# VHH binders against q9y6x5: the designs that were tried, part 178

Target 1, 379 residues: q9y6x5
Amino acid sequence: LPPKLLLVSFDGFRADYLKNYEFPHLQNFIKEGVLVEHVKNVFITKTFPNHYSIVTGLYEESHGIVANSMYDAVTKKHFSDSNDKDPFWWNEAVPIWVTNQLQENRSSAAAMWPGTDVPIHDTISSYFMNYNSSVSFEERLNNITMWLNNSNPPVTFATLYWEEPDASGHKYGPEDKENMSRVLKKIDDLIGDLVQRLKMLGLWENLNVIITSDHGMTQCSQDRLINLDSCIDHSYYTLIDLSPVAAILPKINRTEVYNKLKNCSPHMNVYLKEDIPNRFYYQHNDRIQPIILVADEGWTIVLNESSQKLGDHGYDNSLPSMHPFLAAHGPAFHKGYKHSTINIVDIYPMMCHILGLKPHPNNGTFGHTKCLLVDQWCI
Below, E stands for the ipSAE of ESMFold2; O stands for the ipSAE of OpenDDE; V2 stands for 0.75 times the mean of E and O plus 0.25 times the DockQ between their complexes.

## First folded at step 7 (VHH)

Design yb14 (framework vhh_7zox_3; at its last look DockQ between E and O 0.01; V2 from the best seeds 0.00; counts 0 for: pae E 20.9 > 2, placed apart)
Fold by ESMFold2, look of step 8:
Structure yb14 (fold): chain B 379 residues (1-379), chain A 118 residues (1-118)
Amino acid sequence: as target 1 above (379 residues)
Amino acid sequence: DVQLVESGGGLVQPGGSLRLSCVASGFTVSSNYMGWVRQAPGKGLEWVSDIKYGGSTGYADSVKGRFAISRDNAKNTLYLQMNRLKPEDTAVYYCATGYDEYSGFDPAGQGTQVTVSS
């Protein structure tokens, strides 16, 4: 009878979509469980970093996945969403599925959560799917539920990842009510299918389920472009990542590159690494480049080209448009409770508590999530 | 103007004790979610401890059982009692505030250096 937990992410699900669109299935899930209205995520507000922060409880500088595109000067390695399986990138932290499956009589399962198809510390999720965006939500759910029902040792921690509404948010922008309404209705139907499948398989009453996301989405426009080539010649730097947080590796004196960039646009902040605001917790890792450029909300950094994105994320993590939500249901959680905000790093120690795991050192605060849990006194 | 002034750091041998103080001005310690964070050489910020409006306390696993957070509302001062210090506790320690119980922490003061070595 060990506690079980399913962690679900719908990528790019902005918190205020809950107020602005209809979600009958998700609202029923929330009514019978808990809601955190806004989750303050980590900077930069990108997919790989925030998914790893959820499962490690660490800021990006501490877990080492500092962007979707990275460069390590010592090893000369490049990380991208097409080359993300080298354990080198992931080994600066221990994600919760590794800790879980090292316990006696426990295993972990994964349907495409970032990092779960990588042997982190020589340990890969006990059951997993190699990432493939063409695999349907139904197939991902079928594999997860079969593993939860049929595995020895039993699966006690499982993850499930889905690419929407992020993909559509980039394509249409969050302000396109007609298209986003269709997309979000499809996602609500998937949540309904999830709950129905768990009920039909006899899992619903004893499984804890968290539904959350990694970040939100903000509206972009062809009228809000920052042309980097108008300020600096390509020959002076290597571009590691572009927008909305550009990562600049100088080829000449760093101060000279900084001086060429510092007045490039009033809609962009230019930081030397040592001057990055402390509130970002984004400074103390060699994978963070010597200069970063941080665009204002809704602005896009480009290289003499128009942008095809109508929505984007990666901006300052204080922006409400960058914040996801968290909903949860199961025997560990209260029913009908609404909570205003937590930090995304707080999810990890809460999950460790639910599973009876000793957390690794992390940046989360268990006290921030106590009010969600039936076994805790809310103080 | 909001000001936080940390003090009480120093050089101490392993196993020793220090008491850090954080004097607040421009706001009241008792009305805020207060905490301590630290930064070891060449590393990022690490949460150490916090105290909530109702007085309940939280601690990082690395310091649990050795450190104790407290406040003196009459003196508008936050404290961190650090016992059985280890070399791994060497860091600059910062006092931090938020406006509500669940807000994140940003250091606002200069911090106080704690060095644990023989």
Scores: ipSAE 0.000, ipTM 0.116, lowest interface PAE 20.9, mean pLDDT 88
Fold by ESMFold2-Fast, scan of step 7:
Structure yb14 (fold): chain B 379 residues (1-379), chain A 118 residues (1-118)
Amino acid sequence: as target 1 above (379 residues)
Amino acid sequence: DVQLVESGGGLVQPGGSLRLSCVASGFTVSSNYMGWVRQAPGKGLEWVSDIKYGGSTGYADSVKGRFAISRDNAKNTLYLQMNRLKPEDTAVYYCATGYDEYSGFDPAGQGTQVTVSS
């Protein structure tokens, strides 16, 4: 039988939640599989960019999904979570499900992973669900398991996306132990349901399963606001994205806009595009705006208003609060192995190896994940 | 050792009813996730219904409102009540569990054949 892989994402699952809360089902999964304690994600530490980095192995400047809100000056197109279906935005990279379908006459299946309901390079996931946040985890799981067992050509790569704990992380903040405990217990129960469903269908021992996330979450406060209106008038610029990374398109001289912003707050760094730190790998794409503002951890950029967010993400990718984890189980993976850190772009070449696919050029390093795999020698 | 024995299948006309039974031994039904999966001719395994620890239930969309899963803890037996049967329900039905002591556990027994045709 060809190797099969199910990639599962719980949006906004901060790595250190594993140490602060009890996860009996996830711990049983890890005990007989592998755990990577921290995954260093890409900058900006946002949902669409990082989900696309997982399946392409590319930095955001290379795959083109550089934020959750984007603007293209040439075509006048706008991207957002409510306007994300134009292939134009996704066509700067080739995600793994497209490679899977084109290299070996295999099928892919998708339950809500960002990009899977969009034709990319004229190829859409063989089986997919149009994005709808109201669809239950159980319905997503029902479709994925049906497709894994009832497809021709066979489904060898499947994805499953769930919006929690990100939604609750924003609403309550990660330091709200009562509310976060309830949400994380529910997620652990969903992981238990996933494992039991796969066992009952005879899939568990022959299916590789990766459980991961795109980013973490940090605590925000009404006491940590940066009022952009105190720095510069709205008539000088168009705002493409606001917080915690603001994307500024000047309506006047770029230098004048930069000078009004550059020393406005001690809790915000202001960059001309050319001056963005090299370590971010966030410069070489036309969708990155001429001026970028980067708030310090826990600070929110606002327009003369209060913020309702008690938690947020998008901050510097060196921050441990922004890091997710990765757990995996299956015939490709060792049992009971724990690894400290990998880069989120390393997941793609590892998945290509498991599936026997030739990866497209990417920013990941296969050597970083070798110790997780039974068929690899690591030193 | 764990043993699951399915029964109750047969030939019925469309609109008819059947009750499938799964008798468990060496294993406590009330304390474990259990369910029904089916395999139609020429197809792979499809999840039909489950019952979780604590009694909460789930159903595939194709059977919602027609099938009911239940257990009798005193008899250590899992049931699937199948009402308003359709030709599309024709399959071998297996009682299954993800019982953790038996890593790599497959659907139990030989299943029970359900055929819906006139």
Scores: ipSAE 0.166, ipTM 0.666, lowest interface PAE 6.6, mean pLDDT 90
Fold by OpenDDE, look of step 8:
Structure yb14 (fold): chain B 379 residues (1-379), chain A 118 residues (1-118)
Amino acid sequence: as target 1 above (379 residues)
Amino acid sequence: DVQLVESGGGLVQPGGSLRLSCVASGFTVSSNYMGWVRQAPGKGLEWVSDIKYGGSTGYADSVKGRFAISRDNAKNTLYLQMNRLKPEDTAVYYCATGYDEYSGFDPAGQGTQVTVSS
């Protein structure tokens, strides 16, 4: 049988949730497969950028999805979660579902993974769902598993996306044990439903399944606010993105804007585009604005307004609170193996290997995941 | 060719009022994102006010409640009513067009000098 792979993302699943909460279903999944305890994601640690890094193996500066909110100064186009359908934003890279879709006797399927409802390089998955947050996990799961089971050409790569525990993390904060326990219990139950559905359809033994996330969640507070209005007048700049990484488009001289912001708060680093730290791999793209503000962990950038969020993400990608996990099960993976850490861009070459696809140039290192795979020499 | 011609500037005392005009040629004011910017001596270009195609208006914090942007479609003219003028409002004022609020403004006219002094 040709290799098949299902990639599942639970948005905002912080890695240490596995240590602080009970996940009977996920633990069973891990017991029969592999676990990477921490995945270092890409900067900025936001939903669209990191999901596209998973499926391209590229840093954000390379695949061009550099934030959830973007502006291109040349075309004057805008990108947001409510305006993400223009292939212009996605065409700077080739995601794995497109590569897979273009192979003979193969097709791809997707349930609301970012970018999957957009024709990229004039190719769209044979099967996909338009994004709709009102659609239940069950319906998404049913469609994905149906396509995996009875499509022609066969679906060999599929993606499944769910918005929790991110939404609840924002609402309650990750340190709210009572509410987050309830939310994470529901997530574990959904994983149970996934496994049960695969077993019922006879897919469990032959399907490779990766369960991962795009980022974590850090605790925020009304006592940790950075008010930009205290430092600079709105007339001096356009805000492209706000918190915790603000993208600033100056309306006046860039240096003047920078000078007004550089000492705005001891809990915020201010970078000219050319001075952004190399470790972020967040410089070489025209979609990155001239000035970037990066708040410290747990601090929120605001515009003379109070934030209602008790949790947030997007911070420095070296922070453990920003890191997701990766678990996997299937014929390609060992059983009962745990690994400490990988980079999120390492997932792409691994998936390409599993599916027998030639990877596009990427920033991942296949060697980092070799120990997860049964067909590889692990030294 | 696109052309913008500003007028209405002058010397006024603090607390005084001026009304700036901008006559456009080569395009339709009501069909475009329009705005006013100003440049004070020794300072960079500062956004003052804008009006979108739909008619919504915006103002810099420094001029809110004092300035009002408007347009006359028949005359293809943009206006800036400036009330309660302050010495800090002294600048060359330019009418400008743009794609939207993110694109910024690119002055194309000669500007009109506004001087507020006792």
Scores: ipSAE 0.000, ipTM 0.227, lowest interface PAE 16.9, mean pLDDT 94
ESMFold2 (binder alone), look of step 8: mean pLDDT 79; pTM 0.804

Design yb2 (framework vhh_7zox_3; at its last look DockQ between E and O 0.01; V2 from the best seeds 0.00; counts 0 for: pae E 12.2 > 2, placed apart)
Fold by OpenDDE, look of step 8:
Structure yb2 (fold): chain B 379 residues (1-379), chain A 118 residues (1-118)
Amino acid sequence: as target 1 above (379 residues)
Amino acid sequence: DVQLVESGGGLVQPGGSLRLSCVASGFTVSSNWMGWVRQAPGKGLEWVSDIRYGGSTGYADSVKGRFAISRDNAKNTLYLQMNRLKPEDTAVYYCATGYDEYSGFDPAGQGTQVTVSS
């Protein structure tokens, strides 16, 4: 039988939650599989960009999903969570489910993973759910496992996405022990449900499962605000994205806009596009705006308004609070093995290897994940 | 535990042939980038040949046309057929794995001595 892989994402699951909270189901999953304690994600540390990096192995500048909100000056198109269906935005890369789908006697399935309900390179998963936040995890899980079990041609790659603990992290802040304990308990229970479902269907022993996330969460406060209106008139620029990384499209001379913003706050770095630090790999794409503002950890960029969010993400990808984890189980993976860190782009070549797919050019390093895999040399 | 065990070396006259074997344990040879490296007396480690997951092979210029790398998946074994051996081929030969294009081969076994002399 061809190898099968299920990729699961719990949005906004910060890596150190595993140290600070109890996860009996997830810990059991890890005990029988592998754990990467910290995954360094891509800049900016937002949902759409990082999920696409997982499945392409590319930095954001390369796959073209550079934010949750984007603007293309040539076509004058806008991208947002409510307007993400245009293949124009996704076609700068080939995600793994497309590669898999194009193989003979294989199909892909998806439950609300970003980009999976869009025909990319004129290809869409044989099975998918349109994004709907009101659909329960149980329903998503039931569909995915049904497709994995009964499809012809067989589903060999599937994705499953869930919005927590991100939504709650935003609402309560990651430092709210009472509320976050409740939320994370629910997440662990969902993992229990996943494992139980797979066992009931006889998939557990033969299915490779990766549980990961796109980013972490940092604590925000009303005392840590950066008001752009105090520095520059709103009429001088168009805001494409706001916090914690603002994308600025000047309506006047770029230099003038830059000069008005460069000293706006000691807790915000202002970059011309050509001066964005190389370590971000966030420069070589036309969808990146002429000026970007990067707030320090825990600071929020606002426009004459107070933020209602007590937690946020999108900050520097070197910050531990932005890092998710990766756990995996299945015939491809060792049992009881823990690894310190990988890059999020490393997941793609690993998945390609597991599925026997030729990877597209990518920024991942297969060598970083070799110790997770039973068929690989690891000293 | 992963392990590489080399064998097949020996003393041979110039123009002779040897076949080296490397038995792997704890991982799958056909799923890895495998290779042979050698170290001559007083010299550093030298890459000799490799075989990638897809089956493509490479050879150092010094051994092209004379050496052939292969693998037996059922035996989880890597081979190096060495023909038309020269005195300059004298070295300890090691089986090794590669991680990626940016990483070098790292010998892990005891190696096998190949001596070419009249």
Scores: ipSAE 0.089, ipTM 0.558, lowest interface PAE 1.5, mean pLDDT 95
Fold by ESMFold2-Fast, scan of step 7:
Structure yb2 (fold): chain B 379 residues (1-379), chain A 118 residues (1-118)
Amino acid sequence: as target 1 above (379 residues)
Amino acid sequence: DVQLVESGGGLVQPGGSLRLSCVASGFTVSSNWMGWVRQAPGKGLEWVSDIRYGGSTGYADSVKGRFAISRDNAKNTLYLQMNRLKPEDTAVYYCATGYDEYSGFDPAGQGTQVTVSS
């Protein structure tokens, strides 16, 4: 039978949570599998961009999902809704479920992973759920396991997305130990549910399972606000995205807008598009606006208002607080192996290798994940 | 040594009820995470319900409100009460365990056939 892979994302699961909270079910998963302690994600460290980088192996400037809110200057289209079904936004890359369906006579299944309810290059995931945050983890898991056991052609790649601990990280902040402990315990219980379900259905020993996340979370405060209205009037620009990376489309001379913003706050960097640091790989796409503002860790950009967010992400991808982890178990993976760091773009070519797929050109390096795999020589 | 023996299946009309039993030997049902999975004709395994150590329960959306899982610790037996049965519930039902202290056991029973005909 062809190899099978289930890719699970718990949104906003900061790597550091593994050291500060108890995860008995996840630790049992790791004991008989592999752990990558830090995954260096792509900039900007937001949900849609990083989820698409995981499944394409590309930087945001290359796959085109450059933020959770976007404007394309060439076509004049706007993207700001997680339920936006326009393939235009997703068509700059080929995600792994499309490759899985087109290169092999195999099916893909998806429970809420960003992009899986959109036809991309005229191909939609064989089985999918339209995005709806109200659908329980249990219902998502039931559909995934049903599709893994009841599909022709067989489902060989499946994805499962869950909104926590991101939602609670925003609401309480990652430093709220009481509330975060409760939330993270519930996530560990869901991991227990997942493993139990796979064992009961006879899937556990033959299925490769990756548990990962798109980004971390950092503490915010009402004491760390950058009021954009103190520096520039709204009549001079259109705001495409606000915080912690603001995307500014000038309505007047770009230099005049830049000059009003460049000294606005000591806790914010202001970049003309061509001056964005090369290390971000965030420059070469029409959806990246002419002026980008990057707040320092824990600072929130606002428009003459308070912010209710006690936690946020989107910050510089060099920050450990922005990093998720990766844990994996299954026939492709070593048992009891710990690895320090990989890049989030490295996950895609590793998954292609496990599934026997030829990866599309990508920014990942297969050598970085080689030591996780039993069929590879890593010395 | 570890055995799961399912019973209680049969032929019923839509809207009918059945109670499935799973008698466990070689381990204690009260200390194990146990459940029911089913296999419809020509299909793969589908999770139906589970009960954890301490008694918390879960149900597939297709059976929620109609099925109830329980255990009798004195009899070392797991039950599935199936109400308002539908033709879509037609399957072989298996008693399963796979987590907690006996983690790693596959479904060990022979199953019990449930047929719901119109």
Scores: ipSAE 0.000, ipTM 0.508, lowest interface PAE 10.7, mean pLDDT 89
Fold by ESMFold2, look of step 8:
Structure yb2 (fold): chain B 379 residues (1-379), chain A 118 residues (1-118)
Amino acid sequence: as target 1 above (379 residues)
Amino acid sequence: DVQLVESGGGLVQPGGSLRLSCVASGFTVSSNWMGWVRQAPGKGLEWVSDIRYGGSTGYADSVKGRFAISRDNAKNTLYLQMNRLKPEDTAVYYCATGYDEYSGFDPAGQGTQVTVSS
């Protein structure tokens, strides 16, 4: 009875890849559905924070996943993308799959979306895969479609996560046309496989599908390094996260650490926590450290070494290079409609509307997405 | 030049222990997301463990509680302590740098063979 939704993320899919590369399968998907050309994501523009923002509708300061690397001074707990299973980190918010499966006669399924293999508020996705980057897209898709077709109670919300083009974007840089063309063609083929599989199973016309991403990617260079060791001795601080947003826990007077860093590079902004720009919505959480350093686009903060990265993300969320896209198809969505921009936090209340769920308090604005939906007046 | 040199592999009985070392030159282990991956005969690469520049560690479920990753920043060296070894741990072990995502690790060294056999 209830509507169904599949949420798909291709990590690090920069919005302008759609204009600069060929996507015959994705363009067919868009032609029969909707496109949002730019999604303004949340600061910092990192993977775990933005994936959790999509499914909670919250800024990072509100949902508590404030970076890919975090430290809690009271409990001495560390968080990383390979050490992410402690519910402690996730319990400051309620993601949509938890809300969904607590409804009568509903289940949720997950193929590796960040957090779906963690029991959040003692609730883990009804069907899920433990994270393992070695599992093929085909296997992830097979599990998701099997659960969508053959579960009792029925799976009404499902997620699917894929690591590309982010991994290749880091390795080659987004401006490596030869390698990125090959990578992005493989991504488009996977989207074709997804659509074909849904059609073969009779799901295509009655399943709502969102294809989106968490962030973009910018080009890095060995000519754009900021060497922290040239400005401050390691003994003055504990380093929680490094680049492009460094998280600094002072070991001495905070003002002294700030003063040593403030003129370190013209290509880096240094903020005391209370001075972080309000537009970042990145201040009101104890996991945000007393000093953060924000590198300019394409600049890399290093301690005393060359960077191996040719592409990176995490920068100011106003930068177009940090923005993903969103495409959607299904009975809830118009056909052949293009929209210029939404905020990434707006996806959550839209998904709640599609699924008939009461959203938890959040930072999204349903009105920003109304024009995508057939049941809404768009004026 | 950047170089990673793995060592410490060998033949060991089930239930035994080995400590793998990875000596880095041309870059700083503490400034990088470092990890161990392994390749069993006829299989693809499998992520085993990692350590981030903040000191946080992660482990594959198959090794959690048996393996411990660490580093010695003064020696610019990454370690993998492997305890209670099983025949399924037989593989070539590589140390590698990672990106700060779910993305895989990129081995750069020759690896070190670990063989667990009676």
Scores: ipSAE 0.000, ipTM 0.389, lowest interface PAE 12.2, mean pLDDT 90
ESMFold2 (binder alone), look of step 8: mean pLDDT 80; pTM 0.808

Design yb3 (framework vhh_7zox_3)
Fold by ESMFold2-Fast, scan of step 7:
Structure yb3 (fold): chain B 379 residues (1-379), chain A 118 residues (1-118)
Amino acid sequence: as target 1 above (379 residues)
Amino acid sequence: DVQLVESGGGLVQPGGSLRLSCVASGFTVSSNWMGWVRQAPGKGLEWVSDIKYSGSTGYADSVKGRFAISRDNAKNTLYLQMNRLKPEDTAVYYCATGYDEYSGFDPAGQGTQVTVSS
């Protein structure tokens, strides 16, 4: 019986939501499984970068998805949501579904996880759905469970991605208790649906399930704006990404652009690429621009306009507000165990271990997750 | 002891209708999450539809708009109304249950065969 793993992501699920709201279905899942209270994600704390870090075990500078909007200085290609299917952007790493298919003659299945509708190293997920935000959680779950039970070679690795609570976190902000309570209750109901579906299909006892997220959310305000147009004229640079991490490609001398930006606001840090803090692991890639601006938590960089975002992410990965959690259940995991913190890059080598795969070189440390696993010695 | 007894299957022509019934004993239908799963020849189990304790219903994309799940709490019976049946609906249909308590998998029923053929 080959081991099976389902990896589920609820985008933007801030770790401390677990302490501030009630999750009866998730709590029952955790009671018979494990909880990691904080997952320290990679910088920048954005959706595409962190989702790709989960499945590769690599920092963004190493896997090449360094932002949700990118420019490659060598090839002069531009990346956005509209062109994310070009394999060029994804080929700097080997995600776990590719490894799963190539090492063991096993199948992979995917419902909307970033990168799974792209052929990476000439390998696409065996079963997948083209990204479409309008497809319901229930339809995604139906496809995943169908593929888990009806595939040859067998599906041993499956992924399921859901856009909430990120979309509502942006719209309402994480401090809107009334709206966030409604949204998070709906997510807990979806977790209940997931567990009951797996039980009804006879999958629950033999399937390893990980529920996690890519980042958290922090409160923003119209009172906390940085107007980039007050710092520098548009004629001096090309803007590759705006907020809360601005990626600046100079049209004139880099030092001149830096000097115009460096003292413009007390609420952002301005870095030449070689001066980006080493702890970010955000320097060694052609897609990282010559100048990076990093806004302080809760501050929004704008171009002479208001922002409608009441919540945002992308900030310093040391901030607890940027951290997701990880919960897991299944034959590989202990029951009723709580762990404080892991790094998001540690998830990949743990998943490789569960599936019996040889991990590609990665930035994760298997030792950080061994206490979660029944077949490992923990002290 | 939990018992689930399915009935209502049979042979129908494409475009026809069938209503499946699942009589439960040993537990209360209205207090449990219940649904229908099916197994087509040579394939594994596929989820078809469910009804939660709240009365909220879900449907597989392949059957949405054609099938309707319901329950009669007084008769302790779960139903699946199947309309505009297609050859692709040919399968053994099982009544299944799951609990909010994390006690493990609950037994499915014995199944009822649905064959859609001209």
Scores: ipSAE 0.014, ipTM 0.604, lowest interface PAE 8.5, mean pLDDT 90

